# VHH binders against q01730, part 7

Target 1, 276 residues: q01730
Amino acid sequence: SKSLKKLVEESREKNQPEVDMSDRGISSMLDVNGLFSLAHITQLVLSHNKLTTVPPNVAELKNLEVLNFFNNQIEELPTQISSLQKLKHLNLGMNRLNTLPRGFGSSRLLEVLELTYNNLNEHSLPGNFFYLTTLRALYLSDNDFEILPPDIGKLTKLQILSLRDNDLISLPKEIGELTQLKELHIQGNRLTVLPPELGNLDLTGQKQVFKAENNPWVTPIADQFQLGVSHVFEYIRSETYKYLYGRHMQANPEPPKKNNDKSKKISRKPLAAKNK

## First folded at step 18 (VHH)

Design k3
Fold by OpenDDE, fold request of step 19:
Structure k3 (fold): chain B 276 residues (1-276), chain A 123 residues (1-123)
Amino acid sequence: as target 1 above (276 residues)
Amino acid sequence: QGQLVESGGGLVQPGGSLRLSCADAGFTFDLYAMAWYRQAPGKERELVARITYEGRTNYADSVKGRFTISRDNAKSTLYLQMNSLKPEDTAMYYCAATLRTEPWDLPSEYDYWGQGTRVTVSA
């Protein structure tokens, strides 16, 4: 494999828009000499490294459209990441994020946001997160969300929403406003009911995906799942269910217990102490 | 559930070429990572090539330089161009897809599988 130096030089000399530095044992972007001088690049891949932070210098890469940090150890993002005005794809999957930076929602063209396998919850999102109205795909699987904020309904271009293996106790009614949604993944949560408004969506077709297994559904819903997804949607559209849902919500039932020991998640394991 | 359908398999002579196709039948194709696997008789299923939703490609050493994986998002189709085919390339070839943004190396990590198309390289 070419040295990092050579990759940088080659990109500069040949005006190559794509730089792939995956699996290079990089612990800091600042250690990659000349990286931030590559203002012409549109794609930077730094997956499978050992990054713990992203420096604010990332903003110097003004033409980035794709930025991939998959499978690192990133704990913090700089606010400057939102200054990348051409950024369309941001992959932060399999990191150690507890929070997103202030102003993160100011990205103007972001279409795909991968946040799978982090330590995020509803409090981790900045106030302007749901200003990301250009998002087509949002991956929040394997995080610690208990609540999905109602503002999710503002992401009207969403085609894929993945919330698999969180701690969700409910879905907001505003999910029914996602009229372009094709795939919804909510399996592995603590959901007992579905908002009737979800029935406004068509997720039962051959080109749609609705995954909702491994939730403690109330019996009436569980029974429909046994029959199929189409039956679930038919049921939640019914007046009978609306009545049931209303009563259920009024009763304010205790949420199901968290059964998953998330302490074993890679994202929560202590970083091996640098043997001094 | 999304369906994948492979096509393009057949009988070819050593040194010949074949192009496999995998057509999408129901998921948001352009957001999926895709892969080709193959299984020879009596052998385990092995990864041949993979392509991310970003277009990054990886190949098994055994096919590197001979095979090319590509995708047409407009057609929701995955391709495997196979050149310089060898008898050892004889196998059932499977298309796989995952919603994961990175292609995973384990078959169990893929969400969708095709039924396969048979490739036979024989003189």
Scores: ipSAE 0.581, ipTM 0.808, lowest interface PAE 1.3, mean pLDDT 93
Fold by ESMFold2, fold request of step 19:
Structure k3 (fold): chain B 276 residues (1-276), chain A 123 residues (1-123)
Amino acid sequence: as target 1 above (276 residues)
Amino acid sequence: QGQLVESGGGLVQPGGSLRLSCADAGFTFDLYAMAWYRQAPGKERELVARITYEGRTNYADSVKGRFTISRDNAKSTLYLQMNSLKPEDTAMYYCAATLRTEPWDLPSEYDYWGQGTRVTVSA
């Protein structure tokens, strides 16, 4: 229950590298006097506040490695966010983002990007987004993606990709280029088939996670899921499945109808209605 | 899908110490938030301590200053050092894990659970 003023003073006086201002009702970072003078800090947590924007002044915190805006009302980010060249972890989960600023992919050390519970879709990503080649974890769950761009294959260090509860109608074959991937979460989408190239990945072992429930899988795939995930991967690697997939894509079937009312998505609710 | 395995529980006198361990063999342990929960007879499962993937910790008020949560990502192991144990600390202790980057206190925030290890503090 320290005041914001006390938190800033203690960090400055004791050269403390980590500052936690979570759950303080902050509506503007500019109202926190002296915050942007703390050039020494490596971690800033502003989770569970009432921020609607992030000022360009965030770039003055040049040594940040961790920046956490989880559970705010942020609708846009300044282009200067990408000038934080030491940033390794950026948490923007549970906000109201519908776009990312141009140049966002210029962050050179980013390992974890949390964007769960926003209003993003494939058109929200700036042209250099997939230059974030240092990413180990990308969380895009509970957004509005209908496709995953083929450039996803550029993120070759990715170990976790979470696309839970989007509107995906397909996965690109380039998903099979993510050879370090250990966890893929695609549950709660509109997927009917899997690209055979997903079979190139080792996602069925004891140390891996593949979650794909709550999708309108075609009967041959749905049957394999009932037997187990290892059966799914065995099947999609088969020549029988490659033929089925080719015929499915040639037929260009109408995607399944969306099952969810978007007004109920957590990213579109007032802060008081969100969990947390 | 990884299985969490707790160890280190047992019978201890009031004022004593125990160190609980929770092992996970997953490739991505260092990207998970982890927690210890406990359940005393007749009570709901409650948070004891949590640690985010980047190392931020939170504790229940009843254990602050006595318990320390920590993780060793190289060994894929979560720890709970329990000092100055009291009879009210008697419970089954559960290890939990989630991909949520900001988990809260409710057990529903956690996707993976161990089988539990029993801690009994009695005279």
Scores: ipSAE 0.667, ipTM 0.840, lowest interface PAE 1.4, mean pLDDT 90
Fold by ESMFold2, fold request of step 19:
Formats: sequence, structure tokens, C-alpha cells
Structure k3 (fold): chain B 276 residues (1-276), chain A 123 residues (1-123)
Amino acid sequence: as target 1 above (276 residues)
Amino acid sequence: QGQLVESGGGLVQPGGSLRLSCADAGFTFDLYAMAWYRQAPGKERELVARITYEGRTNYADSVKGRFTISRDNAKSTLYLQMNSLKPEDTAMYYCAATLRTEPWDLPSEYDYWGQGTRVTVSA
């Protein structure tokens, strides 16, 4: 395959807008000579490398529309990531993030944000996160969320929301404000009830996806799942369910105990280990 | 994701061309990674070509330079242009889709599959 030097030279020489440096053992972007001088590029792929940080120099790549860091060991992002004002797709899946930087929500064009398999929870999101109102897809699967903030309702263009394999104990009523939602993935959580406002959405049609298995649903909801997803939505829209849901929330029951041991998750093992 | 429907298969002589199409009625087609797989009788299903939602392509070595994967997000359609066809290209061809942003080569990486279209290249 081509060396990193040759990839940079070829992009500069031929004015190539797309650069793919996946699976090259890169530990630091600063070691890739000339990378940040490629101000013309619109796509940079650095997936399957060994990055632990992203330098502020990413802001020099001002024309980026696609930035892919999938499957690295990134523990933090620079605040300058939000200055990439043309960015439409950001992939940070399979990393070690436990927070997002201040000002992260300042991106004006972001459509796809992939954060699957990190160490994020609801406290990891900066105050302006939900200003990302251009988002069409948000992947938060395999993280540590226990709640989804009510401000999720501000993401009105969202078509895909994936929350698979978190620790969610509830969904906010504002989920019902996501009127463009086509796919909702909430399987593998600690959910016992659904907000009745979820019934405002049409997630049971042939072009929609609703996945909710592996949750400790209360018996009335579990019974409807046995009949089919359409029966679940019919039930949660009913006056009977709205009453019982209100009583359930007023009782404030203790949430189901966690039954997943996430201490062995690779993203939580210390990087200081000599045999990583 | 709607149902995937392949078309364009048929009988072709060696050296000929075919174009396969895979239609999807899903509203989020442009957010899915797509692939073509093929299965010859008695063999395992194997990757032919894939394209990420971002547009990055990858090809099996056996088809590189002869086949081209492409997508038209406005029409929610995946294509496979097959040129310089050989008898060993004879197989059932399937389109597949996944919400995974970085799928690998294994068929288990894909969540949705079409019923297939047959391609036969006679000697």
C-alpha cells in the first residue's frame, strides 16, 4: 500500500479532496507530515488507528465535510473540533470518550454523529449539545446513559436515534416531539415503562424500525410486545395506559438493578497498561 | 429501512455486461451502508462490493476493475455495473444494507437482505 507521505503528496499534487489513512498504526496526527496543510480536503478517514487525542490543528482542515475516527483510543477532543463549520459527518465510534468538549454543539451543518461504544453518559454532553438541530442520525449505543435529557426534543430533524445497550431507566416525554423519527433503537436497557407521548410517533409502519427487546418491561407492556409492536403503540395511546403511567411515575419506583458488568469493556481499561 | 428488491440479472455470454439494481423504499436510504454479495451453488455467500453511507467503496479482488458499485440516494437505489463477465461470476446476487457505519466483510454485519437476482455466464 501507499505510504502516508505518498498519500499526502498525491492529494496535494492532484488536488484530491478525499484522503483515507485507515489502518496505518497512526498514534499521532502530528506525525503525519503535511497533513494539516491539505486545506482543500473535504473527507479525512483515520479509522482503525491508535490515536489517543486529536490535536487542535484539525481546525486547519477548514473544508472538511466528513471526519472519521472510528476505532481508535481517543480519550478527549479539542474544543476546536466545533470550528469545522462545513462538517456533516463525524464518526467517533469505538473510542474512549467520557466527555465532549465545551462548545461542541456549535457545528451548523452536522447531520450524522456516531458515538457508539464510548464511555459517555448524560453528564458528558456539553450545555449546547442540543443546538445540533441539523442532526438526522445520532448513535449513542453502548454507552452509560441512565436518562435521555428532555432537550432531545430540540433535534426535530432526527430520523435515527440509537440508544441500544445503555443503562436507561426512562425516556423523556419529549421523545414524542421527534416527528421525523423513523428508527428508534432502545433494546438492552433498564426500561420498565414507555412515555405515552411515544405514541405520537409512527414507528410501526413498513418503513420504520422500533427495537426494544431485552428490557424489564412491566407486565402490561410485556404482554403487548408478545402480540406485536403495533399492539404496544395502541396500548400506550390508550387512556387506560396514560392513567397507569401517571400512577407509576408518581410512585417513583426504585429502578431495576443493573445486570451488565461494564468494568471489562475495553474502553474502560487503563491506557497505562504495558500490554495494551 | 424498506424491503430490498434486486433486478437486472440474466443470462450473458463471457465478456458481456449486466447492470444490477437494488431498490429500497426507505426514507433513510442515504444513512445506510450497502453491499452486493453473491452465492454460487454449494459455496458460501461472499462480498462482491460495498459502499458506505459516506460513499467509500471496496471491492473483492476477483472483481476489481470489472465491477463498479454506485448508489443514487435521490432514487434510493443501489447499482452494480458488471463488465467483462466470466463464468466464475455465475451466482445469485444479493443486495444488503446495514446501519453500521463501518461494516466488515462478513454477511453478519448486514441487517437487511434482498431475495436475490440470478446471473448466469455461459461458456
Scores: ipSAE 0.637, ipTM 0.825, lowest interface PAE 1.6, mean pLDDT 89
Fold by OpenDDE, fold request of step 19:
Formats: sequence, C-alpha cells, structure tokens
Structure k3 (fold): chain B 276 residues (1-276), chain A 123 residues (1-123)
Amino acid sequence: as target 1 above (276 residues)
Amino acid sequence: QGQLVESGGGLVQPGGSLRLSCADAGFTFDLYAMAWYRQAPGKERELVARITYEGRTNYADSVKGRFTISRDNAKSTLYLQMNSLKPEDTAMYYCAATLRTEPWDLPSEYDYWGQGTRVTVSA
C-alpha cells in the first residue's frame, strides 16, 4: 500500500479528486502531512482508522462531496464540518458521537447521512438538524433514540430511514409526510403502536422495505404482522385502528422496558487510556 | 423488496471473459452498496467484489486484477467484468445489495440477493 505521503503527493500532482486512506491506523488527521492542502479533492475516505476527533481544518477541503469516517472513534465533530457546502455524503457510522455540532443542519446538499452505531439520541441533534431537507437517506440505527422528533416530516426527500435498534417508544405522525420514503427500518425498538398516518405511505410494494420486527406490538397489530406487511398497512388505515390508536394514546401507557443492555456497545467502551 | 436479477453467466474457456449484470428493480439503487458473491459446488459463498454507494471498490485477492466491479446508477445496474477466467472461477455468482453505507464482508449483512447466474469455466 502506498504511504500516506505518497497518496497526498499523488493527489496533488495528478489532481486526483479521490483520496482513500482507509485502514491506515491514523489517529489524527493532523498527522497526515499535507492532507488539508488538498482543496481540490471531492472525496476523502478515512474509514477504519483510529480517529478520535475531526479537526476544524476539515473546512479547508471545501470541495468535498463525500466524506467517510466509518468505523473510527470520533467523539466530537467540529462545527466547521457544516461549512462543507458541497458535501453530499457523510459517513459517521460506527463512531462514538454523543452529539452533533451546533449548526450541523446548515449543510445545503447533504443527501446521505450515516450515523449508525453511535451514542446519539433526540437531544443529540442540533436545533437546525431537520433543515437538512436534501437528505435522501438517514441512518440512525443502533443509537439511543427514544423519540423521533416530529420535525422528521420536514425531510420530505427521504427515501431511506433507518431507526433499527434504538429505544423508540413511538413514531411521530409526521412520518406519514415522508411521501418519498421507500425504506423504513424500525425493528428492535419499543414500539407498541404505529401512527395511523404511516398508512399514508406506500411501504408494501416489492420495491419498498418495511422492517418492524422485534417490537412489543399490541396484539391487534401483532396479528396483522403475522399476516404480512400489507395487512399491517391496511389495518392502520382502517377507522377501527384509528379509534384504537386514539384511545391508546389517550391512556398514555408506560413505555415498555428497555431490554437491551447497550452498555456493551463498542461505542460506549472506554478508550484505552493513553498511558500518559 | 427490491429484486436483483443477475444475467450474463455462461460457459467460457479458460482465459475467456464474461460480463455479469445485476439489474435492480428497486427505486433506490444509488443508495445501496453492492457486491458480487460466488459459490462453487461444495463451498461456501465468498465475496468476490464489492462497491460502495459512492463507488469505492474492493476485491478478493483471488480475482484482483482480473475482475472489475462497476455500477451504473442511472440504469440501476451492477456489473462484474471478468477477464482471464480460470476453472477455479466456476461458480454460481450472486448479486447482493445492502442499505449499509459500508459494505460488510458477511453475506448475512446484505439485505437483497439475486437468484444467481452460473459461470462455468471449462476447457
């Protein structure tokens, strides 16, 4: 494999727009000499490294369209990441993010946001998160969301929404506003009911995916799941269900218990103390 | 569920070439990571090549330099160009897709599978 130095040099000399530095044992982007001088690059892959932070210098890479930090140890993102106005794909999957930086939602062209396997919850999102209206795919699986904010409905271009293995106790009715949604993954949560508005979506076709297993569904819904996704959607569109749902929501039932010990998540394991 | 349909398999002589295609009937092809797997008789499925949604490629060592995975998002089609084919390349070739942005190396990590297309390399 080419040295990091060589990769940087080649990119510069040949004006190569794509730089792949995956699996290089990089602990700091600042250690990669000349990296931030590569303002011409449109794609930077730093997956499978040991990054703990992203320096604000990332903003110097103004032409980035794809930025991949998959499987690192990133605990914090700089606010400057939102300054990347050409950024379309951001992969932050399998990191240690507890929060997203202020102003994160200011990205203008972001289409794919991968946040799978982090430590995020509804409070981790900045106030302007749902200004990311260009998003087509949002991956929030294996996080700590108990509530999906109603503002999710503002992401009208979403085609894929993954919420697998969170702690969701409900879905907002605004999910039914996602008219372009083709993939919805909500398996492995604490959901007992579905909002009737979900029935406004077509997730039952061959080109659609609706995964909702491993939720403590109320019996009427569970029964429909046994018959198939199409039956579920037919049921939740019914007046009978709407009535049931209304009553259920009025009763304000206690949320189901969290069954998953998330303490064992890699993202929560202490980083080996640098032997100072 | 998106249906993947492989095509392009057949009988070829050693040293020959084939181009496999995988067509997606799904709506969101460009958001999927894609892979080619193969399964020889009596063997487990093995990863041949993968391509991320952004177009990054990875190859098994056994096919590196001979095979090329590519995708046409406009056509919702995945390709595997196979050159310098060897008898050892004889297998059922499967197209796989995952919603994961980073493809994993395990078959269980893929959401969709094709039915496969048979490639036979024989003198």
Scores: ipSAE 0.136, ipTM 0.588, lowest interface PAE 3.8, mean pLDDT 91

Design k3
Fold by ESMFold2, fold request of step 19:
Structure k3 (fold): chain B 276 residues (1-276), chain A 123 residues (1-123)
Amino acid sequence: as target 1 above (276 residues)
Amino acid sequence: QGQLVESGGGLVQPGGSLRLSCADAGFTFDLYAMAWYRQAPGKERELVARITYEGRTNYADSVKGRFTISRDNAKSTLYLQMNSLKPEDTAMYYCAATLRTEPWDLPSEYDYWGQGTRVTVSA
């Protein structure tokens, strides 16, 4: 266990591209002297700290490819986060975000965006969010989404979309445009029907994952889940289901009531571990 | 759904080496955090080493400096190089995978498991 000063000094002196400052009780990045002078680093890990904000100075770390803020108390991000032009992996999981800054979608090399366990909803996404067309994995689990914006269909490189444990009442038909999708996680929502366009995807093979449990599915869909996921996909591709879906949407039914039991959320108390 | 297959276990003398492999039979391997766990007779399953999807590694204290976890994303394969083996390393070794980007030490953090490969270190 090196001090923060030693970590910065060693990175500078030895030109070390990866800096791990996880689990160090850091409340402000500005308190880590010399951190922002490390323009050479490609990876910065600040997971399991006590950060509440991220200073604009983060943009000075021009060569970052990996930036990890997992398990902090971050409430907002500076607009300058999108100036990190080489960023491929951004982990903001287990924080207190309720919005993303304007211009967030300008980070055009981003492949993995982890936003699990925040306070985001569909209104938290800035106008250019769906410019993140290089995304391969988008984790939005354990947030407050009630709808998924139709522009999700623009993220055509997505291989993983995780929407577990939100408040979703529907999925947009544009989900059927995600032809590279290999994993879709929609368990723990308020979903009653699936758009027939989901049937355009093959999520039932051995190399794919489709998880949809703990939703108030209408009886015809619930019956298919009891038979197996492949039966669900056969059914939603059928003319019978397309008719049922059309009648369901035309009826404009009242959405299912929210489940206010939050006891199954992932733990907010990480193991007290250092030197792992 | 993904499938994990371990190989490389066997019988080895103290001080010897083994290399364990874990092949992924078909999910997006490079987006998963991976780990090796082991279970000795009469003991609970314990973390040996883990590697995040971005490549950051962690090791149990008992194996630091002797074992190296690595991944080859092009081959969809996880490795555990085990050097300077001791009788206490005797166990079933399991490969595990999760989409959690920051998994903890408990086995419940992992979604997919292999069948295990046996490592025996005896004089």
Scores: ipSAE 0.644, ipTM 0.835, lowest interface PAE 1.6, mean pLDDT 89
Fold by OpenDDE, fold request of step 19:
Formats: C-alpha cells, sequence, structure tokens
Structure k3 (fold): chain B 276 residues (1-276), chain A 123 residues (1-123)
C-alpha cells in the first residue's frame, strides 16, 4: 500500500479529487502531513482508523462532498464540520459520539447522514439538527434514542430512516409528514403502538421497505403483522385503531423494560489508553 | 422487499470478456452499497468486487486489473466488466446490496441478493 505521504502528493500532483486513507492506523488527522492542504479534494475516506477526534482544520477542505469516518473512536466533532458547504455525505458510523456539535444542522447540502453504532440519544442532537432539510437518508440505528423528536417531520426529503436497535418507546405523529419516505427501519425497539399518522405514508408497496420486527406490539397490531405489512397499514388507518390508540395514549402506560444491556457495547468501553 | 436480478452470464473462451448487469427493484438503489460475489462448484461464496454508494471500489486480488465494478444510479443498475477471463473465474455470480454505507465483507451482512447468473470459462 502507498504511504500516506505518497497519497497526499499524488492527489496534489495529479489533482485527484478522491483520497482513500482507510485502514492506515491513523490516530490523528494532524499526523498526516499535507492533508489539509488538499483543498481540491471532493472525497476523503478515513474509515477503519483510530481517530479519537476530528480537528477544526477539516474546514480547510472546502470542496468536500463526501467525508467518511466509519469505524473510528471519535468522541467529539468540531463545530467547523458544519462549515463544509458542499458536504453531501457524512459517515460517522461506528464511533463513540455521545453528542453532536452546536450548529451541526447548518450543513445545507447534506443528503446522507450515517450515525449508526454511536452513543447518541434525543439529548445529543443540537437545537438546529432538524434544519438538515436536504437529508435523504438518516441512519440512527444502534444508538440510545428513547424518543424520536417530533421535529423529524421537518426532514421532508427523507427517503430512508433507520432507527433499528434503539430504545424507542414511541414514534411521533410527525413521522406521517415524511411523504417521500420509502424505507423505515424500526425493528429492535420498545414500541407497543404505531401512530395512526404513519398510515399516511405508502410503505406497503414492492418498492418500499418497512421493518418493524422485535418490538413488543400490542396484540391487535401483532396480529396484523402476522398477516403482513399491508394489513398493518390498513389497520392503523382504521377508525377502530384510532380509537384504540387514543385510549392507549390516555392511559399513559409504563414503557416496556429495556432488554439489552447496552453497557457492553464496544462504543462504551474505555479506550485502552485510559486504562493505563 | 428489494429484488436484484443478474444478467449477462454465459459461456466464453479463456481470454474472453463478459459484462454482467444487476438490476434492482424494491429499494433506493443510490443509497446502497453493492457487491458481486461468486460461487464455484464445491467452493464457498467469495467476494469479487464491491462499490460504495459514493462509488469507491474494492476488488479481490484474484480479479484486480481484470474486472471493473461500476454502477449507474439513474438506471438502478450494477455492472461487472470482466476481461481476460480464466477458467478459474467459472462460477455463479451474485449481486448483493446492503443499506450500510460501508460495504461489509461477510455475505450475511448484505440485505438483498440476486438469484445469480452463471459464467463459464472453457476452452
Amino acid sequence: as target 1 above (276 residues)
Amino acid sequence: QGQLVESGGGLVQPGGSLRLSCADAGFTFDLYAMAWYRQAPGKERELVARITYEGRTNYADSVKGRFTISRDNAKSTLYLQMNSLKPEDTAMYYCAATLRTEPWDLPSEYDYWGQGTRVTVSA
């Protein structure tokens, strides 16, 4: 494999827009000499490294459209990441994020946001998060969300929403405002009911994906799942269900217990350097 | 449910070329990572090539320089251009897709699979 230095030099000399530095054992972006001088690059891949942070210098890469930090140890992001005005795809999956930086929602062109396998919850999102109105895909699977904020409805261009293996107790009614949604992944949560407004979406066709297994659904909903997704949606659109849902919500039932000890997640384990 | 349909397989002589296609239906193609796998008789399924939704490519060592994976998001189609084919390339070729932004190495990590197209390289 080419040295990091050579990759930087080649990119500069040949004006190569794509730089792939995946799986290089990089602990700090600052250690990669000349990286931040590559203002011409549109794609930077730093997946499968040992990064613990992203320096504010990332803002110098002004033409980045794709930035990939998949499978690192990133605990903190700089506010400057939102200054990348051309950023369309940001992959932060499989890291150690417990919060997103202030102003994160200022990325005006962001279409894909991958946040799978982190330590995020509803309190981790900045106040302007849902200003990311250009998002087409939002991946929040394997995090610690108990509540999906109602502002999710503001992301009207969403085609894919993945919430798999969180701690969700409910879905907000505003999910029904996502008229472009083609894929919804909500399996592996603590959901007992679905908001009737979800029925406003078309997720039952052959070109749509609705995954909702491994939830403690109330019996009437569970029975429909046995028949198929189309039956579920037909049911939640019914007046009978609306009545049931209303009564259920008024009763304010205790949420189901968390089944999984998430303390054992890799993202929560101390980094070896701290045990020293 | 997502569907993948492979085409373009056939019988070719050593040194020949084939172009495989994989058409998708039932999921948002441009947001999926894609891969080609192959399985020879009596062998395990192996990764041939993969491509991220960004267009980044990776190849098995055995096919580097000979095979090219590409995608047309507008057509929702994945391609595998196979040049300089060898008898060892004889296999059933499968298209696979995953919702993950990173392509994974294990077949079990893919969400959708095609039925496969047969490639036979024989003198």
Scores: ipSAE 0.385, ipTM 0.713, lowest interface PAE 2.2, mean pLDDT 92

